# Miniprotein binders against q8wwc4: the designs that were tried, part 30

Target 1, 195 residues: q8wwc4
Amino acid sequence: STEEKPQQHQKTKMIVLGFSNPINWVRTRIKAFLIWAYFDKEFSITEFSEGAKQAFAHVSKLLSQCKFDLLEELVAKEVLHALKEKVTSLPDNHKNALAANIDEIVFTSTGDISIYYDEKGRKFVNILMCFWYLTSANIPSETLRGASVFQVKLGNQNVETKQLLSASYEFQREFTQGVKPDWTIARIEHSKLLE
Below, E stands for the ipSAE of ESMFold2; O stands for the ipSAE of OpenDDE; V2 stands for 0.75 times the mean of E and O plus 0.25 times the DockQ between their complexes.

## First folded at step 20 (miniprotein)

Design p5 (at its last look DockQ between E and O 0.72; V2 from the best seeds 0.00; counts 0 for: pae E 2.1 > 1.5)
Fold by OpenDDE base, look of step 20:
Structure p5 (fold): chain B 195 residues (1-195), chain A 101 residues (1-101)
Amino acid sequence: as target 1 above (195 residues)
Amino acid sequence: TEEWSWKAFEKYKQGELDKALEIFKELVKKYPDHLEALALMGLFYLEKGDPRKAIEVLETAISMAPEYVFIYKLLGEMLQELGKHEEAEKYRQKAERLRNE
């Protein structure tokens, strides 16, 4: 009678310690308030962050699929050109790892907000958003120095090994009278994938 | 008033938080009903690590313009981040009531 040792299911509680750095929170709120007060009375950092999350999921998926033409209205031309070269040269597993599904995004943080005036008096706002997401893409651990491998049991499915990745997207908008009120992505960084 | 707010913000960006607060104090002294200045001053006090003064300033702003939903929302969020959940809820409820009016 071979006593099957009970496999201790280590419930890896993903403590998403959303420790918002209180300093960063305050800084973000100050800048967000300035945008609201002087640029756009309809601006909400919460609503922006949600929209940015959706944009990230959409854009990252299109990047993974090399659908660059569909990104022309969403991403700055110069950035898209550079990305086309970089992404096209990536291995398929790295391309797949660029894609973040909205449900796989485990954390979203507002990074730096920049407000600046150009020499022509045009007003610009840049908002850096940082995303952490889980990928099922098999990326060698050597390439992902410091990527935490999480065993995530999503629902009733088998324990899948997922890796935590991060991406940074900078959103830009011009606040000039007569300019279309659109946010464009001015910078895309995927740590460990698009270096 | 906008110019002064940006001046204060530039001081803040330079790491001169106390000078930024001084600008706001002067602005609020001259224009005590300037809600934007009060709100920013409140946030700057929070950045300084004085949440008590931050709350006081924002409550002052609310008292001057009780219809201004944004201030309630800001104060509610701030209180939530400070772990004052009960107080935060009070302001969220006020904000919700004002939106429905």
Scores: ipSAE 0.397, ipTM 0.789, lowest interface PAE 1.5, mean pLDDT 84
Fold by ESMFold2, look of step 20:
Structure p5 (fold): chain B 195 residues (1-195), chain A 101 residues (1-101)
Amino acid sequence: as target 1 above (195 residues)
Amino acid sequence: TEEWSWKAFEKYKQGELDKALEIFKELVKKYPDHLEALALMGLFYLEKGDPRKAIEVLETAISMAPEYVFIYKLLGEMLQELGKHEEAEKYRQKAERLRNE
């Protein structure tokens, strides 16, 4: 049971972001169950997703600030090297739009989960996460034409105008016996900003 | 039994969901209390578009191992995706009680 909110001013409506693809959900849950059952009994896709959301907010902020040295333990070396060139060439307002405030991430989706072995027999899992977030960054309309603009109520605050952006982060962990259980970011995409 | 799960998963990746499910049915016939197989069968039935069978299989797993938290969590998540929110909350609360015991 969804409680309706009153309409305000010329059919403005609250947008509920939440499209669930039942087949995609089942497929990710099958793979998540296999990770839990056969790789790590402490693995939880729900817990991973919350941690990935926190990591996205943290990494995207460091990226916007060009603090690449602080990213060396979190992001794969080849990915970080490519990102340094792309990010430093961005206008300041585009750099600011990279940062996702944790409280303004409005939708998180789990994408593909890959379970594989490399040529040396090491066990890997890759999990693709997509994040949709609101930003107050001043982005020229021409470069983000087609981006949705939202009016956001902030309790007793005035209405703010924000843009909705998306990003995809691919997380990788080696599950080989005896290896430290660390997740590394193996791919970063920021739609319309870093593509 | 782990090999059986990986063989079934390989058939699943090839789009052969019925063959994957047949492997799990044979496994459960030999080992009726194989909770991992029952859980995967439930998920495979859901992808096949048979949510009633999916729920039945997971409830069978609960009857065999009523102390195992992961089955209640899985069933709660499945019911939530099916729009059965009151039933989903019932199993989610049961999982939380068991976790805190």
Scores: ipSAE 0.402, ipTM 0.776, lowest interface PAE 2.1, mean pLDDT 79
ESMFold2 (binder alone), look of step 20: mean pLDDT 74; pTM 0.645

Design p6 (at its last look DockQ between E and O 0.37; V2 from the best seeds 0.00; counts 0 for: pae E 5.5 > 1.5, pTM E .714 < .8)
Fold by OpenDDE base, look of step 20:
Structure p6 (fold): chain B 195 residues (1-195), chain A 104 residues (1-104)
Amino acid sequence: as target 1 above (195 residues)
Amino acid sequence: SPEKEEWSWKAFEKYKQGDLDKALEIFKELVKKYPDHLEALALMGLLYLEKGDPRKAIEVLETAISMAPEYVFIYKLLGEMLQELGKHEEAEKYRQKAERLRNE
C-alpha cells in the first residue's frame, strides 16, 4: 500500500497589497507638489508613475535580451556599462526573469523623491520607482529566498506557476533652462538577480 | 518671487531633516508675509496631514480656495487629501469642481 504523501496545499498567500502607508503617500505628494510648483507645472506623479511603469517594462525586456545598444538613450552610460557586464554573466533563466511584462506588474510604488541642486545651480530630480512583477522563469527557490511561488491564473489563461520579483528603477531629470526635458534611468536594481 | 521659492526650499530642507515643526513654522512665516502664496498654503496642508492634523490641513486648503477659487490644483489636492482620509463623498465634490474648472 503506497502511502500517498499528503500534497502539502501550498497556501496561496494572497499578498494583500496593503494600503500604501499614509505617511509615504503624504511624503510623495509633498515632493511631487514641489516639483510641480517650482520645476514643471505639467508634472503629475500619477502620469509619471504610469510612464515609469511602461519604461520599466520596456527597459527590463531589452535587458533580458541583452540589447544594450537600444538602451543608450534611456539609461545612464555608467549604469548601462555596469549592467552589460552583470547581465551577460547571468544564466539564461535569470536573464529571462529580468523581463517584466506590463500585464505581469502587480504593484508599482513611488519610493524616494530626491530634489537637489549642484554647485552650478542646476536642479535635479530623482524618483525611485519600485516594481513588483510576476515571472514565469524557473529560478531555483534557493536563489530567491523569500520569493513566494504563486499559482496565478491571469484571466482565461491556464494556471501558471509564477514567482514574484521586485525591481527598483531610479529616474533622473535635470530642470535647467535649455536642457532637454527627458527622464533617464540613473539606477537599476533587480533584487536577487543583479546582486 | 525668488524669495518665496527660497523659503519653500528652506522649509523643505527642514522637512527632509525630519523637523516637521520647523518646516511648518517657516511656511507660517512665509504665508504671514505673503497671504496669497497658494503653493505655501498647499504645502502647509500636506505637512499638517503628515503631522496627523487633518482638520488643520483642510482648514488651510479651504483658506486657499477662498482666496483663489479659480485654481484647479487646490481643488485637486483637497480632493486627493480627502480621499486618502476616507472621506470619499467630500472628495468627490472637489474633484468635480476641479474637472469643471479644467474644462472652462
Scores: ipSAE 0.457, ipTM 0.812, lowest interface PAE 1.1, mean pLDDT 85
Fold by ESMFold2, look of step 20:
Structure p6 (fold): chain B 195 residues (1-195), chain A 104 residues (1-104)
Amino acid sequence: as target 1 above (195 residues)
Amino acid sequence: SPEKEEWSWKAFEKYKQGDLDKALEIFKELVKKYPDHLEALALMGLLYLEKGDPRKAIEVLETAISMAPEYVFIYKLLGEMLQELGKHEEAEKYRQKAERLRNE
């Protein structure tokens, strides 16, 4: 090609930066260390990430099935309220695209870790987890501009044609003295499906 | 001690407000008074990384392992930082030290 392809170049650059941004990886590890050191001696970012991946698969499936009552103890109340309207208004093929099978999550990354307190002095930790997963759901290409379609081989399976989607789940836990140690999902974003 | 925790939370307050320089000032004073404060040293490392100074972050973490040489996690962290900065020989030394300590 004699001309630069901005769409393809931007996608490639985004993937490379997300995969090979080593300074952000180090920042994330130091923040994970601080959670361990100051908040919870049982905390492990590896164990958290494994649990978050399972939670993503579970919650995304319940969300695609509109089983919002089963999400009330997992997702923050205000987030679930906003999601009910957005999800129920989606076409069925878009709802199906929300669900991620755990075996088809091909890339997981830890995004920003935030350690903060609010105006009442309550202490919080937020961990943003980003997931990239494959789906066989039939999504019109106009809806997912900027997304990519890949042929992939998973384990012993033959080559399959699937769409690659991303989602970001932000997990939150209050560390204020005396508060029960529960993680809740404080933000859910699915690539352009919930916009 | 209670003083260490109080100063740490004051520094986090400045960090939340985006005042990285003030947060660093508080942690520097804390470490001067309590040189073996491992958590404060790790937090200073974080602040230097957020200010874009990975060399100073490494220096602070190296101080931390001089005070707590059994803390395997910091050796792993230093190895990874140095590897990503292209200092492969120094990175390997820290990775080997971490492995020796894990096998003890």
Scores: ipSAE 0.057, ipTM 0.524, lowest interface PAE 5.5, mean pLDDT 76
ESMFold2 (binder alone), look of step 20: mean pLDDT 78; pTM 0.699

Design p7 (at its last look DockQ between E and O 0.31; V2 from the best seeds 0.00; counts 0 for: pae E 3.8 > 1.5, pTM E .720 < .8, SAP 70.961 > 70)
Fold by ESMFold2, look of step 20:
Structure p7 (fold): chain B 195 residues (1-195), chain A 101 residues (1-101)
Amino acid sequence: as target 1 above (195 residues)
Amino acid sequence: TEEWSWKAFEKYKQGDLDKALEIFKELVKKYPDHLEALALMGLLYLEKGDPRKAIEVLETAISMAPEYVFIYKLLAEMLQELGKHEEAEKYRQKAERLRNE
């Protein structure tokens, strides 16, 4: 039998999961089933979540580098325009904290799922994804109220202090008949960093 | 059938959960094996804060579609939250067996 020590990411995942609302989890899973049943038989919330995680890591890195031109195909135009001013006004340490390394995203959860029509009768699905990630960026503790401080790789010679941050990215896809499937990011929030 | 579920979803979006449930109850009465309607009714009962009725509806759904593993997972999570650990474990084990079959 293999006996492997728990990883720090596993412990962090359990702590964050312990604060989740099980009824909200059930609600979102039913809504994901309804997307599959009524809109797209190829839809999988598990596959969507993995893709959204990759998109979060990529987009957050480009945001931290102020490479807004590269984000035009991924983020809604109006959202990106508003973000340019907010991000460029951040101190460098706050900009660096925006970037989430894919290996340091410790928890991903599905938030609200909404299905709606706009005034033109176009069908949309919005999926809110919440990401929790570790950062080594030097952020004053007073600025990050409620953020947890973690010691990474206890027992090695170099112990780093990392902070746990969260971000919410809302993904939108048009399901109108005849429209090519494409997910765009319609809202970006980085807790305490982009207020 | 699809039009009926869409009409009830419209009422749900307007915040009229009682009217949405009324439409789905009529749909299930006419089509008792309509899994999508049962799932939507379960969702509506959760939105109204009645997880016990949501469980009843989802249990009806597995009687009609016993191969849908995700419903057993939903039931296990809800029953665990209500403190019914033995029932939750029974559904959890059923979900695991279906995944391996």
Scores: ipSAE 0.207, ipTM 0.645, lowest interface PAE 3.8, mean pLDDT 77
Fold by OpenDDE base, look of step 20:
Formats: C-alpha cells, sequence, structure tokens
Structure p7 (fold): chain B 195 residues (1-195), chain A 101 residues (1-101)
C-alpha cells in the first residue's frame, strides 16, 4: 500500500504586482518634479528608475559574491561595513539569493523620495527603490515566511521553482556646487535575507 | 518663487495638501506664468482626487507657454494614469514635435 504522498498542488499565485497605486505615482511625480525643477533639469524619474534597476542587479551580484572592495565607490562606507559583517555570516544559499539578475527582476517601484537641506545648506535627495526579483536559490520556506514560490518557465527552459524576494535600495545624491554628481547607495535591505 | 514652492512642499510633507495648494494658488495669482508652480499645483490636485482641475491647470500652463515640452509630458503622463490613453498620446506627440523643433 504505497501511500501516494499528496502532491501539494503549489497554487501558482500569479501576484499581478501591476497595481500602480495612483497616489504613490502622484507623490513620486511631485517629488521628482521638484528635483527636476530646482536641482537637475536632466533628472528623469523613469531614467533614474532604469539606472537604479541596473545598479541593483550589479550591486546585489557583487554582494552575493562577497566582492565588497568593488562596492566601495557605489555604497556608503558605513553601510558597506555593516553589510560585510552580515553577508559573510550568511549561508551560501542565502548569499546566492542576494543576487538579482536583471532579467529576473519582476517589479521595480519608486518608494519614498526625500529632499532635505542640512544645517550647512547642502541639498540632498534620497530615493528609495523597491525591487522584486526571482531567485533560484533553494531557501527553506520556513525561513522565508511569506515568500511566494512560483513555478516560472523562463523562455524555453524547464519549469524551475523560483522564489520571489524583495529588496530596497536607497540612492543618495548631494546637489551642492562642486560636489561630484554621483548617486551612492545609502541603504540596502534584503527582506528575509539581511535582517 | 523657489522659497514658496519649498514652503508648499513642507506643508505637503506634513500631510496638509490643502495648505500646500493654497500656497501655490497664491503664488500663481502673483506669478501667473510660473510654470513649475502650475505643474506642481496640477499634481497636487490630482492627489486630492480632482483630475479635472489638475488638467485645467496644466492646460492653462500650456496656453501661457506652449513651447515648454515638460508641461506636455506631464499632462500626457497624468492622462495616461487616468486611463485617457488617446488624449495622452496627443500630448506625447506634441511634446515630441516640440523637441525636434
Amino acid sequence: as target 1 above (195 residues)
Amino acid sequence: TEEWSWKAFEKYKQGDLDKALEIFKELVKKYPDHLEALALMGLLYLEKGDPRKAIEVLETAISMAPEYVFIYKLLAEMLQELGKHEEAEKYRQKAERLRNE
């Protein structure tokens, strides 16, 4: 009497992440417009978001590989130091799960945009970007409370079980005359991996 | 003008959308051709749930400065988000034509 293990029908919940919250869109556009109007006439939130997506893919890959030296120009020193300690202590499967391939990024959203002046009159812009990406890393479901396991057929490949992960990267730029016009990553959060 | 915009933005950040709009209305009353103020006011009206007024404000901006591409772009984006795809496309086309001039 071979007890047929109940095939847990993994209900492929297609999370249609496509609901643009119109309020969030407006808020983002207001702040983006302020950046454009008063700080940088070349600023485009759309172009920024695409660049941020590329940066996320690159930085997350380097993190997964523990290539911290290559991140020194991209990530704030304090953040990188903290990440080095956290990432090096992670199991290999969790390290691998940090890496987001650009083609596996399912959704990108602009979170909060902060525009502030410091006491010295320096102008700063912080843009929080949120990413959802698929990982093929085998992370135990118990560790990933609420991670949706998706069976995704990417192209002609066999149906692979992928897990949906999220990350938040905060990009910072100083808009002061004579300061290099570079965006740096001021905060990195990988849900369930870097707690 | 920038100072006024930042004051309005501070009110906006505090959650006082109505006060932010009031400041912009006063600014636009004093400086009717202030395109940035009109654009921001349009966005604030959209957040307030008054898309009609948002469009009206941006159309006013267009009427005053028809050469400014960014107003057409913003209006197109707003219209797109409102599901008015055909109208959005008209303004995108106008924006593109102005870039090539």
Scores: ipSAE 0.495, ipTM 0.834, lowest interface PAE 1.0, mean pLDDT 84
ESMFold2 (binder alone), look of step 20: mean pLDDT 75; pTM 0.650

Design p8 (at its last look DockQ between E and O 0.62; V2 from the best seeds 0.00; counts 0 for: other shape alone 2.941 > 2.5)
Fold by ESMFold2, look of step 20:
Structure p8 (fold): chain B 195 residues (1-195), chain A 101 residues (1-101)
Amino acid sequence: as target 1 above (195 residues)
Amino acid sequence: TEEWSWKAFEKYKQGDLDKALEIFKELVKKYPDHLEALVLMGLLYLEKGDPRKAIEVLETAISMAPEHVFIYKQLGEMLQELGKHEEAEKYRQKAERLRNE
């Protein structure tokens, strides 16, 4: 069945991966507008999403290389401590699968946006971003259940196989007046690699 | 006005869209030119599945303050999501013309 409909089957997979829920779009826009209207008139969810994509590529590369000291100012301290033990214990091919090249990120979506005040009156925003990316790392399919495998032709007689993986990064920023406008990564999940 | 918007947002987070809309309606009644609240009301109507009312409130905001670029931007994005691409382009171009003036 799959051989008889190779175009239709792959076309359907890509369409499903790119499908957006209209209600989720509205919910994201409500929260993004609230941030813009009441917290920071320079905030843009579009600009944030592009920056988050670049941060994902950078941080995932550093993780794959176990360069945790370079992550101390980018990733929350508690998250980095837990992540260091998990990443260090991974086989090398799993470590390589963490890294996402910017040009191999095929889909980015905005998940939940959290807007809240703490008891001290500090204003916080958390934005969950999901990234789907291709990797050439040699990961057994049994380890990454649900991952799609793509064959990429790299020229005459050469075919590369790539797997589609996902990761979720939660970004946090304090919007309290007078605080430096920096985003910190408060949560990192790489599906099946960092559970 | 910010306090009222936050009260409405807390009801929204609890899933009570009707109460959030009620609070925004009262905010706009007291401050009729609070354009940000009108945009939020439009988005809430869209989440409730009433796109005609959503467009109506944003067009009302445009008629009240036709110089404010962000309203045209929000209406254009809403129309794009609804699949009304020709109308969305009209408002996006209006937003661009206003920004350049």
Scores: ipSAE 0.550, ipTM 0.835, lowest interface PAE 1.3, mean pLDDT 81
Fold by OpenDDE base, look of step 20:
Structure p8 (fold): chain B 195 residues (1-195), chain A 101 residues (1-101)
Amino acid sequence: as target 1 above (195 residues)
Amino acid sequence: TEEWSWKAFEKYKQGDLDKALEIFKELVKKYPDHLEALVLMGLLYLEKGDPRKAIEVLETAISMAPEHVFIYKQLGEMLQELGKHEEAEKYRQKAERLRNE
């Protein structure tokens, strides 16, 4: 009667050490409240962050596929033009690494929120969102200086080596009467991929 | 009132937290029922590291507008993240009481 020792599934608790900088949290809350108070009473930073996460997953996937035409309504024209040049020149493994699946997004944080008026009295809000996601793309470690390589066992699958990547997307909205109430992506940065 | 709030915010953006608080204090003194100013002042006190004063101000705001009980929830979440579990629970309980009133 061979007692099969229960294989301790080491649940690799991915301790996402979310360095919640409490100061940054408070700053974000202040600015989010300003948006709510003076621009949009329906604004929720939590709901925005969730929407931004979905947008990031969608946009990053389209970028990885070089589907720039599908991004024209989502990304600022100038940014999209610059991205088209950069992304098309990337190796395929780097292009693939741009794509973030929603389930592979490990951490989402709100960066800086900017509220400003232009000389014409137009009101703008910019929200920088920072994402950390896992990629299965094989990127040489030399190119990814400081990328933590994680061995992640997702479910019953074999241990896959995944790399942690970061991206920053800045969302912009104009709060002017008669302007379409849409968020556009005004800036895209993928660390180590789109330098 | 909005103009004053924006002046305070501009000072805050410049890194002058104390001046921002001063402007809000003056605004609240003149307009004690200005909810937005109270909430912003409370949040600025949190950033300053004075949670006691923040709570006092936010309690005043919540008392004026019980629908904003979410502020206590947010405060509770922040305190939880800071490892202040007892204080977090106290504010959650207070928020719950205010919702039931």
Scores: ipSAE 0.283, ipTM 0.711, lowest interface PAE 1.3, mean pLDDT 81
ESMFold2 (binder alone), look of step 20: mean pLDDT 75; pTM 0.650

## First folded at step 21 (miniprotein)

Design u1 (at its last look DockQ between E and O 0.78; V2 from the best seeds 0.00; counts 0 for: pae E 9.3 > 1.5, pTM E .743 < .8)
Fold by ESMFold2, look of step 21:
Structure u1 (fold): chain B 195 residues (1-195), chain A 101 residues (1-101)
Amino acid sequence: as target 1 above (195 residues)
Amino acid sequence: TEEWSWKAFEKYKQGDLDKALEIFKELVKKYPDHLEALVLMGLLYLEKGDPRKAIEVLETAISMAPEHVFIYKLLGEMLQELGKHEEAEKYRQKAERLRNE
């Protein structure tokens, strides 16, 4: 059958908006409710998501600047060690594309929420957050496959392009009695830029 | 009570929706005003494809905790997806008023 692709020859503005599967929506709500019910009566997935958005902007900027020492208390040590070689090896334009300006994060969504115990009876919650953000960094067009592109025309002579990228940050907190209530980033993925 | 809720959640994680719901039904039978179980039953009814029972159970949960923002947000989202936009807006406005308190 004919492949349905946006025509790149025409000057069209294309916006791709992600829509959650209703089953994923319900599963996320159940898990968020369990955190509230059994772990922290002050917990709100809405407040968490806003804080996670701030953390994403901050951490992604530090990553783009290769300031790994400043990330040691925010990102799990083994994750940071794995990222150092990948990030420092990136071309400067790809490093710049890692940084998400808070004002240009256009979508946030909650992915998987994991609630589990380890063999020592410690209680953990992991929350995967997905962020979609705009960048002016110059990235080769082939890395934009599957992403939304916003283009702005200034008459026939100028085209300014902002590119839509996505990233996934997994946050982890130990809820074991007596443990300090801090969230740590346990996984970082920048689609099309890292892994 | 909490252990029964965790047993139901474990069945839910395994994809056994019917067993999870059965456990919560038994919990609510013993503790009819158990807010967590009522909310989770509502969510499980939605996954089983019975949004009318989901709304009924969540409205029962509101009678137990009329100041809980999460329940109003959930009802608003359910009604919005069912195309009942006026009712959804009513619950969303209530949730917004409670959030500011």
Scores: ipSAE 0.006, ipTM 0.418, lowest interface PAE 9.3, mean pLDDT 74
Fold by OpenDDE base, look of step 21:
Structure u1 (fold): chain B 195 residues (1-195), chain A 101 residues (1-101)
Amino acid sequence: as target 1 above (195 residues)
Amino acid sequence: TEEWSWKAFEKYKQGDLDKALEIFKELVKKYPDHLEALVLMGLLYLEKGDPRKAIEVLETAISMAPEHVFIYKLLGEMLQELGKHEEAEKYRQKAERLRNE
């Protein structure tokens, strides 16, 4: 009588990391309101955040593929140059881990909003966006100290072991009359991968 | 008016929330329908830990400018963060209706 050990259904605790510091949330909303009030009446932090999420997914995918030429209009030249050197030197598994699929983004938050004037009186807005996403890339645990390994069943797929990664993308826009109203990525950080 | 808002914001950046609120209170006293001041006061009260006053001030702002979808969205998001889901939904619905008009 082979006693079938009851497969302990590991309850996948979906840790909804409600990391929203209420104070930071309020500060972000104040700054977002200032953008709306004084710079762009069509600005919405919610819409921006959604666009930023899409941009992150797109840019991170292109980075993982070393398609730097396709990023020239999206990423600041100096940042792209630095990234080209860093990303090209990464192992393939680390390159693959840069890619965030939109459906694998677990959390998106606005880290900081900066409004500043330069010496020429040009107005700039920087918005730091923080992303947490799951990767299926096999990264050694030693490199990912503190990365929680989650067994996530995404839809009808088999239970895959995924690791939680984070990235920070800073978006910049100049609010000067006659300047093209484009957001560019002024900073990219991938924790544990592009350090 | 913009100058007053920036002055208050500078005090806010310096960590002087009370002084920032004082400036806006003075501005609203002089200009009771000053929408920007009302909205900022609401947000500052929320940061101060007075959600009741925040809601009151933002509701006043809505009453002054019922056409401004942004205020409804802001209040909805704020209420959501405060766990007031039912009230938040009411403002989201209002915002949606105004966008479709």
Scores: ipSAE 0.128, ipTM 0.644, lowest interface PAE 1.7, mean pLDDT 81
ESMFold2 (binder alone), look of step 21: mean pLDDT 76; pTM 0.674

Design u2 (at its last look DockQ between E and O 0.16; V2 from the best seeds 0.00; counts 0 for: pae E 6.3 > 1.5, pTM E .773 < .8, placed apart)
Fold by OpenDDE base, look of step 21:
Structure u2 (fold): chain B 195 residues (1-195), chain A 101 residues (1-101)
Amino acid sequence: as target 1 above (195 residues)
Amino acid sequence: TEEWSWKAFEKYKQGDLDKALEIFKELVKKYPDHLEALVLMGLFYLEKGDPRKAIEVLETAISMAPEHVFIYKLLGEMLQELGKHEEAEKYRQKAERLRNE
């Protein structure tokens, strides 16, 4: 009777690093309410956050592949130009580390929401989204000072050493009558990679 | 409620936090069960630099909606910022308990 040793499911304690400053969380909820109340009755911060997560995964993948032409409709022209220069100069391992798979995104937070009017009376909403994701890219630990190294077993695969990275994407939309209701990415920051 | 919140927000944008708070006070008086108004008012007090009043308002909000974990977390952080570590910890523990329920 071979007693099958119970495979200790190493509960990968996803340390949900509750990095969400509760103050910021409430602030963002309030601002989201204001967006809903005064700008868009169909606006949902939850739905937006999910869409932003998908956009982040898509855009980050395209960045890692240097497919800048495919980003022209998604990313502000000025930002895309700056990114093209920065990303093209990155080593391949850093380029690969820009890519976030949806399944590798461990945390998403709303950083800040800004509502502003320009001198012409145009209304803009900016939403900063922060993402934490795991990369399998081999980045030297010296470059990633303070990056937590996680041993993650994704499914039936071998235990892979992954590093936790963060990125911040700012989404912008103009709420002016007759303007196309599209969100564009107005800022991209990848900590430790695009610095 | 939306009209009142807009008026308050417009005053906030103008830098008139006192008037914004006045509008929220009127709103809360008219609609005492309006949780969002209470939370907003609390945050406006915080932004005004009156954390004591912010805490008072948020405690009221908690009493109205004890299931909202975020209010406990917010209150905990505010208390921590005020140096009230023991009280902060109480609210953090409560928030954690509610999250696990």
Scores: ipSAE 0.018, ipTM 0.360, lowest interface PAE 5.4, mean pLDDT 78
Fold by ESMFold2, look of step 21:
Structure u2 (fold): chain B 195 residues (1-195), chain A 101 residues (1-101)
Amino acid sequence: as target 1 above (195 residues)
Amino acid sequence: TEEWSWKAFEKYKQGDLDKALEIFKELVKKYPDHLEALVLMGLFYLEKGDPRKAIEVLETAISMAPEHVFIYKLLGEMLQELGKHEEAEKYRQKAERLRNE
């Protein structure tokens, strides 16, 4: 594992978490296998997770820029409507903290996977993804109680203060035969920023 | 056979790993090449704390379906968790090669 090391050049390291719960890892793989076996032989939880990371970076930036029209095809309408109100009421520095640069997402984990049928027999899967990312946004510590603050060396001697934030995005897709294989974001939480 | 797999998973959701494994063992006796049962059995062995049987069963599954990337990725992850990094890397590289072909 990587950990904090004493260095004369002010290096900082972050310990990335593998599994927070080993039994959750097994249960996630069981549900991923069921999707593959009974819903879609092309499904891969690792490919999904890579795509979800890209989607998180993209959607979070659009949210921070208040470009809600560009999110209409990606986020469920009810969720987007509530997000418009919450995000526009944020101070600009909190809005900027929503954005996650893809290169600064330091940890991802798969949370709960839900496999279900609705009353019409349509097949649905919901996958909760959790992301931890670094931000340079200027957020007062009293607003983000419990947030970790890091100093990050950029280049030779550049030092930036970074904060570690987390977000949870729930993705939903209909797997009914003949339906276009599109994922919609059905739930967005940015810890302490959108409450 | 799909009905048997869901029946076993239903017992698993109730917390009865032993009964879920019994159902899969019976299924595999009747259909020795049933891929889904072998994979789920391997995962249930891992949750029960028998990773060596889990790997053995999963290696049987890839012998029957050597083109299925998911199983190689799963074995790679299991071996990495057990600290067998060289063996894990071989399976991860195989999975990557299959995905690119």
Scores: ipSAE 0.034, ipTM 0.538, lowest interface PAE 6.3, mean pLDDT 76
ESMFold2 (binder alone), look of step 21: mean pLDDT 74; pTM 0.652

